# VH-VL binders against E3 SUMO-protein ligase pli1 (pli1): the designs that were tried, part 14

Target 1, 154 residues: E3 SUMO-protein ligase pli1 (pli1), of Schizosaccharomyces pombe (o94451r108to261)
Amino acid sequence: YSRPFAPVVHSRIRFRKSPFYDILEQFNAPFVVPACVGTRNTISFSFHVTPPALSKLLNDPKQYRVYLFSTPSETIGFGNCLMEFPTPQMELRINNQVAHANYRRLKGKPGTTNPADITDLVSKYAGPPGNNVVIYYMNSTKSYSVVVCFVKVY
Key: E = the ipSAE of ESMFold2; O = the ipSAE of ESMFold2 at other seeds; V2 = 0.75 times the mean of E and O plus 0.25 times the DockQ between their complexes.

## First folded at step 8 (VH-VL; framework fv_spartalizumab)

Design p1 (from n4 with heavy chain Y102E; at its last look DockQ between E and O 0.75; V2 from the best seeds 0.00; counts 0 for: grease 19.8 > 18.9)
Fold by ESMFold2 at other seeds, look of step 8:
Structure p1 (fold): chain C 154 residues (1-154), chain A 121 residues (1-121), chain B 113 residues (1-113)
Amino acid sequence: as target 1 above (154 residues)
Amino acid sequence: EVQLVQSGAEVKKPGESLRISCKGSGYTFTSYYMHWVRQATGQGLEWMGNINPSGGSTNFDEKFKNRVTITADKSTSTAYMELSSLRSEDTAVYYCARELYEDSYGTFDYWGQGTTVTVSS
Amino acid sequence: EIVLTQSPATLSLSPGERATLSCKSSQSVLYSYNNKNYLTWYQQKPGQAPRLLIYWASTRESGVPSRFSGSGSGTDFTFTISSLEAEDAATYYCQQYYWYPYTFGQGTKVEIK
């Protein structure tokens, strides 16, 4: 026997730089939100805030935030990924609480969508059970990859 | 080029206070936590505390509570550490150290040259 | 507080030999959810500030020669210099950054015979 060739896995998404924040750490492997046309779908996954990140969040909560990012899955691996939610017809819940974010993008202006600031909804406790993300959505014409990141805001 | 330049060596007597400066250059001073670490002669490294220069928030090891003050001046890109009520046990080299910005923050990528402080007699 | 204990205290070796240093932590510094160990290794030469060599227990900092490596997980960590050079004479420290207060091992002095 020979070992099968392992596929290349992109574990980190490299977003286009923003003048409003710096991404300091990615908490989860990119989670795929499949395309879904004409029907509803629900996905869920978990992430954990790392102990050093939690220390900064508790110390300086105005400057250190937890953001949820999304980008079309097809663009991962090319760098300069643009922030884009799967569909405006979606609801994001963190630990069973609704996150408030603008899911629309401005027509003809790629990269104008802000990531979701979910800081006030994440657990301020290191370790289990972590944080649960649920996305309810409809009419996403593409597959999207979602990550939760630790950021410093300006 | 990132540099951390500390104030010069000092000789102190018990009961006096110590104030060491650490000027950062070659980077955005307010973006990085600054830490203070000391090393007594022939001994290991001891973390004392830190500061976020942007907002001035601090953390200290409990063993230095009430004796240590850490501050930062954004206009001069300079952090300060003051240690009061000095004892002979405070004889050490004092370092400032910059925390990594991303991924493995909590480790220190740049260090000052150290300030030798002798507390005797 | 997390106590780091290094051994041996002193290691005297000839150039070209393999140096093996131990760092043991009183508590696990592994965050199981990302599989990262929050442990760093520094090199300190006499009269100089420490130099960052390895973070996350096994990841080399940029510009650090490949003869330096780290391994281990949880509470038991090893730092290795695969082929010792004269310039490697220094004291080596481990540091944990899992929780405040950050703590260091007491150091292992590597001497070149």
Scores: ipSAE 0.628, ipTM 0.849, lowest interface PAE 1.8, mean pLDDT 90
Fold by ESMFold2, look of step 8:
Structure p1 (fold): chain C 154 residues (1-154), chain A 121 residues (1-121), chain B 113 residues (1-113)
Amino acid sequence: as target 1 above (154 residues)
Amino acid sequence: EVQLVQSGAEVKKPGESLRISCKGSGYTFTSYYMHWVRQATGQGLEWMGNINPSGGSTNFDEKFKNRVTITADKSTSTAYMELSSLRSEDTAVYYCARELYEDSYGTFDYWGQGTTVTVSS
Amino acid sequence: EIVLTQSPATLSLSPGERATLSCKSSQSVLYSYNNKNYLTWYQQKPGQAPRLLIYWASTRESGVPSRFSGSGSGTDFTFTISSLEAEDAATYYCQQYYWYPYTFGQGTKVEIK
């Protein structure tokens, strides 16, 4: 599976602020999901929950969550990135379990897509082997960058 | 401006209970974990425990588990620490401390002025 | 429990000299997957609460003078005051926030002659 060289591109994605959550920490360097038309593609990467984040997650799981974010790769580095999944024709798995998210875009309203709440699928252990992310997808006309973040929800 | 204001100094006898308040102002009280740290004379700092004021969940150092209670009152933006069955070794300055919100959470950016507690027979 | 041991216990120096303080951890506080060390340095002057100086072992808190710096990784950490000023007379504590219970070093007292 392909993995971008994150230190060369950009280490953090700055998303547009939301009234429903605060992003507290990003767990992985942005991972590129390449454009793919007419064929199926699969990408895979790992992330690790940090020890202080794990403590909060275990202590207050309703308030602290783990979200997967995606944005077109061309927009990172400029700030105020909008949440958008690569394609509605995708399946997200976390630790080999299907994540349930709405991948659908509202036409003419960019940035209205919610990140995927994957909290119940992440390992509650800070050491190896971490958490595996697999995305099966088809018909993504753009390259996307994916990060997993620790969030506080309201 | 962020301020943490603690209740005043206390003199206690062995076997009594202690209750210290810490009022936070200048920030959203329920967004930040509050910690309690004490410092005995001639000794270093000792973490006692914390609270998430929005949900009331707590963590304690095991050595205090059966004697310490930490609570928070959202309506007054005040955290409380109670230590029961006091002993002479509980003589210390007691601090409340606010945890950083993001990135390096677990470190303390604002501290109360401290509450001096003397336990003597 | 992660034990932090500081040395020396006391350091007596003149203004303008370099102070070097050590903090050694009984267990690593480095999270290898993000390369962050979960170690903090505080300054405490007599009769005052501690003041946050350094977090992530080497990141200076906003408003902290550049003469204060931290370095090290894993179990061995160093705090440096590059050119001592009279107001730097204080006790300095390291703290780990890798794992509960959070723990502090016993302190290094810096005296200015």
Scores: ipSAE 0.596, ipTM 0.838, lowest interface PAE 2.0, mean pLDDT 89
ESMFold2 (binder alone), look of step 8: mean pLDDT 92; pTM 0.944

Design p2 (from p1 with heavy chain Y110S; at its last look DockQ between E and O 0.86; V2 from the best seeds 0.00; counts 0 for: pae O 2.3 > 2)
Fold by ESMFold2, look of step 9:
Structure p2 (fold): chain C 154 residues (1-154), chain A 121 residues (1-121), chain B 113 residues (1-113)
Amino acid sequence: as target 1 above (154 residues)
Amino acid sequence: EVQLVQSGAEVKKPGESLRISCKGSGYTFTSYYMHWVRQATGQGLEWMGNINPSGGSTNFDEKFKNRVTITADKSTSTAYMELSSLRSEDTAVYYCARELYEDSYGTFDSWGQGTTVTVSS
Amino acid sequence: EIVLTQSPATLSLSPGERATLSCKSSQSVLYSYNNKNYLTWYQQKPGQAPRLLIYWASTRESGVPSRFSGSGSGTDFTFTISSLEAEDAATYYCQQYYWYPYTFGQGTKVEIK
């Protein structure tokens, strides 16, 4: 049997390679968004852009972006994780501003969901207070893990 | 395999200008910041500045800002560093260096062979 | 600008001995939110370009022998060669990449007796 009191902790998520961007750095340890069937839930966490990443963002904001990724928690140890939001019935806020993304999951077509581009909402200063992420959601049948990454886009 | 090949050695007089080329191969030139670092004979390493070859944005150490120009030609995968108003203390080996693409970017994983520049009367 | 000061200037040791090199930073290069030190070590042999050995203060680059190691945090860093070999005769530099301008220590020359 598995060890129910000492689960494997994954510090990094490896997503399937995309022709539209490269992931250069992950800013936070994967944050769990628990399942919530028939109910609402709210989660929040913080992340900080690193000093070298901030320099690239400020110099070349068309090429360097900050994306929020999500994938089912059960898959994060195996690589080639697919981008998938917990539910289309969600709202993402970064620093108390609504982020806009397509949360829709196409049934029967895994990996068709784009990560959320949150670059314009991210603080352009290193250090305090950082960036606050709030997710309001309902009717997620699985647990999801969320990371914010520094990316280069094509 | 990644290679950075620099232009050859130069002998200059004070007041002249210098232009060094650095051609990158074996990687996508426009994806990586390119840096310039110099080393006077028997001395340590000194960062001069960098460029993002894709858009041409640059950063410089303030001590060189008025004298250094860094450019890139993405069609030939070549970066250039120009240093004007040369002085004898500009005698050094000049290196181009490519930073890492991910995670620990800001460290230099590939270096050119160096270009020896002598500035003397 | 972040100043890196290395000591000693020269270290002369016999093969098999342990070399210990210091790099002190005028400002912390630790980003507390990810617990990473933005400090790199290079090896440079005469007539050659520098070679990357260690980044993030303690992470060895691929292909670097295990006798090379780095430690420290914040402002105080140490580079160690656990058992010197003749080929390790070189000058070693630390570099910070926390803020522009990037800066290097002045180097520690390791000589083999």
Scores: ipSAE 0.584, ipTM 0.841, lowest interface PAE 2.0, mean pLDDT 90
Fold by ESMFold2 at other seeds, look of step 8:
Structure p2 (fold): chain C 154 residues (1-154), chain A 121 residues (1-121), chain B 113 residues (1-113)
Amino acid sequence: as target 1 above (154 residues)
Amino acid sequence: EVQLVQSGAEVKKPGESLRISCKGSGYTFTSYYMHWVRQATGQGLEWMGNINPSGGSTNFDEKFKNRVTITADKSTSTAYMELSSLRSEDTAVYYCARELYEDSYGTFDSWGQGTTVTVSS
Amino acid sequence: EIVLTQSPATLSLSPGERATLSCKSSQSVLYSYNNKNYLTWYQQKPGQAPRLLIYWASTRESGVPSRFSGSGSGTDFTFTISSLEAEDAATYYCQQYYWYPYTFGQGTKVEIK
């Protein structure tokens, strides 16, 4: 009795290219936000801004930003991943501060959700304790993978 | 092919100023930080400063006591470094260098050919 | 300011020998949260601009021969040419890019006997 080969664990997520920003660095290994139906869940993880990224962020905060991305876990590894949050009914906190972002997609148009710009909530120091991410969510029918990235915006 | 082409050699007197150009081609000029590094004859490399050509923001080594000005003209894809109040100790080869775009940025993956500057009485 | 000190100043070797160069940093250039060392190695031949060989202390740039390698962490770094070729005669510099101002070691000149 044989099984299909085990799923590959991907260290990086390759999102569909955007005309509005370039992803320069991914700060964390993809963190899984499990599906949950008819209930609520909370996940948390940490990330650290690297010293070279911090220098650019402090020098040019209009051009260099920190974005939180999400995509269905089942789609990573296929390339051109689309930006999608687990549910519109979620709360994102960075360092105990609520992030205000639009978690909804345009109806019938996958990939129309913007990543969350969390730059103003991120610690402007590269050392400890880093940055804490908490996601409160409910009624997610899929598992999602979440990364925080350093980006250059246009 | 990425190329950085610098202006030609200069001979200067103490107290004068110099201005070196560095024209980038084969890549999107405004996407990459440009750095200036000099090397006195028979000596090591010395970082002077950089510029983000997209917005004009700069960093520099305070060692140059605000004698250095770094600018960029995105319409011509050219960076400039100006050094004022020259001394004989400023005799060096001056390089422009392009910073990597992603992941290991801060490392220089392309360099100009160098501009020899002699400051003598 | 992070000071990089290279040794030896000059290394005279015959073709086929192993060259070992040291770079010591006054402060750690290891970012423990990603386990990366923000240190590069360049090669510079007379009359030429530096050439990038190694970044992140141990990652070879594309097109760099495998005889060139880097190792070390934190404050102590080593650059090695496993079997020296005549064309490897050059001065080698380490550079840190952990924070500004970026700094270079003073160089190690590798000569062919």
Scores: ipSAE 0.608, ipTM 0.837, lowest interface PAE 2.0, mean pLDDT 89
ESMFold2, look of step 8: ipSAE 0.541; ipTM 0.833
ESMFold2 (binder alone), look of step 8: mean pLDDT 92; pTM 0.941
ESMFold2 (binder alone), look of step 9: mean pLDDT 92; pTM 0.940
ESMFold2 at other seeds, look of step 9: ipSAE 0.530; ipTM 0.825

Design p3 (from p1 with heavy chain Y32H; at its last look DockQ between E and O 0.94; V2 from the best seeds 0.00; counts 0 for: pae O 3.3 > 2, grease 19.3 > 18.9)
Fold by ESMFold2, look of step 8:
Structure p3 (fold): chain C 154 residues (1-154), chain A 121 residues (1-121), chain B 113 residues (1-113)
Amino acid sequence: as target 1 above (154 residues)
Amino acid sequence: EVQLVQSGAEVKKPGESLRISCKGSGYTFTSHYMHWVRQATGQGLEWMGNINPSGGSTNFDEKFKNRVTITADKSTSTAYMELSSLRSEDTAVYYCARELYEDSYGTFDYWGQGTTVTVSS
Amino acid sequence: EIVLTQSPATLSLSPGERATLSCKSSQSVLYSYNNKNYLTWYQQKPGQAPRLLIYWASTRESGVPSRFSGSGSGTDFTFTISSLEAEDAATYYCQQYYWYPYTFGQGTKVEIK
């Protein structure tokens, strides 16, 4: 009888607290966006808005939003993760619609990058079909982990 | 120390209206939905509706939609439930209940002490 | 509307015995995409407001003794008190929070004989 190694699974990312929003729920397991230097890559994954979250979103869409977060994969086990997109040379699509976000990093100011507000692009239904996320990118020097979260904004 | 304190017991006649207050303290009042649940003597719990105190939006069980009004005053951290056209079957203990803020929101982590309402002919 | 049916209506047991309570939902409260059941268990002691015990069908709230547990998925749920104590005499309610209107089971009254 052999017992395989059971590594720590990082199912939830703990971001540094923000004065502008609270993260209420994470909709997907962290999805890895591999490093890519000198080439282009495309990744895709799906997520689903949960029924209780959808109720709040539909009732109070100014206060409840759906945000896409990203952070370097190497940091997700340590808590207080900082929001950072893989590269400024990227395009985010949700359900085949281009998301509007600022992907640029601010040198010397870590943790000042805003998550992408994708609320207006997500399906207004909790079941199938879910939501498709596609990221086209190039020149990401690190691996990143991406999650979509339900948030309350101030 | 989270606390929900409700207004006192009421004795009503059929056809009158009822107004119960629920004052929340020890937390950010506008962050949590507030729910109203009633319980007739010896009976189970019955969800009536809720309010988002931040924006005032409400949800109701359809059986109460025409008779119930739920409001909140952010400045006093107080939610109110009004039930009109009272009947004898509205005799119950009325509870306010705070919804969890994150993860398993939709469950109720703190409850008021209850307000006993008797509607007698 | 999601109807929750609890059984038995009343359960009379001696101290130290195991109590097993059932809650059946008229439709699934499992969201398969996150594998979470949107079902909660409350305890209501005589003359008191309900107390949250279990959420997500099986997750104990902080400060709830380990003798209380929940299990099940989809439409069939079980609440268990592994070794009854006198203070456990109460009515226990399940609640779904999958979709509005939120609904409760009719309750199971646990009596200590």
Scores: ipSAE 0.628, ipTM 0.849, lowest interface PAE 1.9, mean pLDDT 90
Fold by ESMFold2 at other seeds, look of step 8:
Structure p3 (fold): chain C 154 residues (1-154), chain A 121 residues (1-121), chain B 113 residues (1-113)
Amino acid sequence: as target 1 above (154 residues)
Amino acid sequence: EVQLVQSGAEVKKPGESLRISCKGSGYTFTSHYMHWVRQATGQGLEWMGNINPSGGSTNFDEKFKNRVTITADKSTSTAYMELSSLRSEDTAVYYCARELYEDSYGTFDYWGQGTTVTVSS
Amino acid sequence: EIVLTQSPATLSLSPGERATLSCKSSQSVLYSYNNKNYLTWYQQKPGQAPRLLIYWASTRESGVPSRFSGSGSGTDFTFTISSLEAEDAATYYCQQYYWYPYTFGQGTKVEIK
């Protein structure tokens, strides 16, 4: 089975640096959340915490966390991506549990949105089935790319 | 310019304890796990354990966990390894090694110069 | 515990020859979900600390000459020096960092004739 070559696909997202955490590892290829105006959409994907990261999570859970990041898809190739959720009208579930994050974005205050800390919802056991992410959303005017990252927090 | 400088050689008798220091410079000491690896003369490398200098959490190879203590002093950017109840088989060069911070953590990018420890009766 | 077995124990070659070193793991060090092998190669010259050459089985560390390369996956790994130079005389170790305790192969000594 053949397919035409796509434009260069960026496998990593370079977010703007934060004084509150360092991004140490990205667990999944950026997952696209398509634009969705006037309708409801649901997407899902999975990720797996790597064995060395799992060891650090188990040993130092206050210092090492798992964050979910989002940024407009059009920006991912250019660096200094800002954290922005697809829409305030969304619900994030990790392993069938509702994650609580501030999905709100404020006009004129780019980069003030925090990533979602999903650490307490992530499986603490190696192997399958991994971790399932489900996003229910409405009224996202652009396409977004979503990654789950291993972070060290200050 | 990252440097790990270890304390000097030790000559010990069986049953004694040793304490080796490893001072890190040229980087943020609390950002990297510090590991201890030993090597008997003319032999291979043996991982002993590590420490997270930020919080002090440790991991040890089971064969050493009853005898090894690993600590860190953030104020002096210095890690310490103590090995008790020494035997002649503990004669080795002891290294501290810095763990990579991102992506490939568990790999050691900088090593101390080594501390030669001789245990003989 | 993951045991790494290196072969041969000693490899004696002339300058310019290709050196091929094997590292076999008792368990897979491939994490299938990211398709990465948690295997590292070090060089150690007499009287010196080890030097990091390759991680993730095939990724060269910054400043490592391109004549050094790594390949393989799962349980079988190969380290290659494409054109041996006199300064490459050393013992080479593989190391796994898949899970604690971290372990090393017993080493392959490369000698220059």
Scores: ipSAE 0.436, ipTM 0.796, lowest interface PAE 3.3, mean pLDDT 89
ESMFold2 (binder alone), look of step 8: mean pLDDT 92; pTM 0.946

Design p4 (from p1 with heavy chain N50W; at its last look DockQ between E and O 0.87; V2 from the best seeds 0.00; counts 0 for: pae O 2.7 > 2, grease 19.9 > 18.9)
Fold by ESMFold2 at other seeds, look of step 8:
Structure p4 (fold): chain C 154 residues (1-154), chain A 121 residues (1-121), chain B 113 residues (1-113)
Amino acid sequence: as target 1 above (154 residues)
Amino acid sequence: EVQLVQSGAEVKKPGESLRISCKGSGYTFTSYYMHWVRQATGQGLEWMGWINPSGGSTNFDEKFKNRVTITADKSTSTAYMELSSLRSEDTAVYYCARELYEDSYGTFDYWGQGTTVTVSS
Amino acid sequence: EIVLTQSPATLSLSPGERATLSCKSSQSVLYSYNNKNYLTWYQQKPGQAPRLLIYWASTRESGVPSRFSGSGSGTDFTFTISSLEAEDAATYYCQQYYWYPYTFGQGTKVEIK
């Protein structure tokens, strides 16, 4: 429905709890991927892994991962966001390398898309210049918000 | 309630080894790193190392790397620290400490009661 | 290795007074990209294990009385007890968790006159 209040910008996205991982830390403010119908778009942003998170990644790479999450921007103020990529027609690059993810949405199964595991593409150093994310996409009918998170997997 | 219970005090001679246990209860043992920190009589705290009880990975301060072994038994929720080739300067109270899980991991929210170890000839 | 230096070594005060403890780091423990200081304060009463009071330099742990606070950034940090109580007699330690090896300050002993 229509709501009486203006959209609010949040610093953290609350995703629905998963039995397969715990989100321990969010590395960036939600980055907006604008809608893009009938055209192509390219956008980029950066994030920095914190020194304590990097230490765990280096010492426990099977249990600690870096995941890229996406959800429709319209949902972030309402809690328990579901994982969804902007469009199946997209390419995600981390530090100039193509990330492997399934961008397809399964019919009748909201939130069936897994976050992208980008761990192997993340810089092994906590300092400058950080990590660059580039998203090439087309035909996204909604605006999406993207965050990169430190996670523990089971 | 979260508790860390350590094995009892020990008196050792130089050259011997010590082995201290730390049993965690009231929480999911494998979700939290366990650290070992010691405190010599009248001195400050000294970080020794950690273990991830889930996978058994470890990390140590360089000064202990050749003498310390840290292990964990998931089935008994117990971490162990062994220190070999003991010297008089190893006389200290030894603590296990649980690392926070989210947000401020790297800090220690629960500590064992301490194990007093005396190394004398 | 990041060295933490605390001062004074001992602080003797009366109940109700404000205690101010310093912790100085040999290297910054501020991560500029998230503006967080990776510094913790502990309390250790005689014969007891340390107790976590404050993390991220200024965030109070659950159940810690509001008279305990932390401030500072980068290399210079302050721990304050706003109105000292008899049970606050203890040694207080700062600890950095910016990078391994984790290190502690040598402690400040707070005594009640």
Scores: ipSAE 0.453, ipTM 0.790, lowest interface PAE 2.7, mean pLDDT 88
Fold by ESMFold2, look of step 8:
Structure p4 (fold): chain C 154 residues (1-154), chain A 121 residues (1-121), chain B 113 residues (1-113)
Amino acid sequence: as target 1 above (154 residues)
Amino acid sequence: EVQLVQSGAEVKKPGESLRISCKGSGYTFTSYYMHWVRQATGQGLEWMGWINPSGGSTNFDEKFKNRVTITADKSTSTAYMELSSLRSEDTAVYYCARELYEDSYGTFDYWGQGTTVTVSS
Amino acid sequence: EIVLTQSPATLSLSPGERATLSCKSSQSVLYSYNNKNYLTWYQQKPGQAPRLLIYWASTRESGVPSRFSGSGSGTDFTFTISSLEAEDAATYYCQQYYWYPYTFGQGTKVEIK
């Protein structure tokens, strides 16, 4: 029996296409938000906006945005991932400011949740210090993978 | 399949203006930035500016900012570049170029055939 | 602005030889946080528009022959044609897309003896 415990590492998440935006670039490797039943948890990670993306953000801010996406970790190897937050009982902070998003989904209708638009909280400089993401959450029955992406909105 | 077709060669006198068209086909015109790059005879390439055809926003290199206008017509999938107050130094081949859509955006995957412009008195 | 300096200005080689072209940037075009170099190589034959060959300093565009390659990081970049063919006679340009204004090197002309 080979070494079955070596994890499969996915560097990119392929989300289902949306009529409202196109994903142009993923800024970070998928970050795992572990399941958390009957307890509270906090996770944090960082990302950096690339210089070409920043140029578009500064010159065309109506069309270019920075979105935070989440999907169940178990699905990221299969493509057509659906946007879903770990739990409605969460708070997202970008650079220590609370982001506002709808964390709920309609029961029985996966993929009805919009990604979080965090554009106004993201640093408008390339390079240091980058951007810090903190998620406070509880009662996530699954593990989720989180990425921050550069998007073009319609 | 993707093609950028530019208007024909022009001969101009100093002080006149020029207007070059670039018609895109084989792709969704409004999804990609269009850039203008020129090349004087025997010289290298010089970036002039861009337009986002979807919203009409533009940006220009400072050395052209007072003389260049870039526009786009979504209904005909055509970008236009105007250069006013022409000088003999503006003699060049002018190219339109499409920016890559994702990941490596900022580089140009398709170019027009070029428009030769001669400015002499 | 970021100035790109190419060398040599001209390179005359025989078919089958290795061509090595240099592009040096006045400022780093490496984004250390994603480890990508925002540098592109184009080929331009006389009377034609430039053709995209290499982006991110080393990634070959689809349909570009494998004899073309790029390497380097930060401020020093190299473009290589491993075994020169007659059709490779052209001028080669590097371009940075790290920061506006986008700039090009002055070109290296490759001639076949």
Scores: ipSAE 0.482, ipTM 0.807, lowest interface PAE 2.6, mean pLDDT 89
ESMFold2 (binder alone), look of step 8: mean pLDDT 92; pTM 0.942

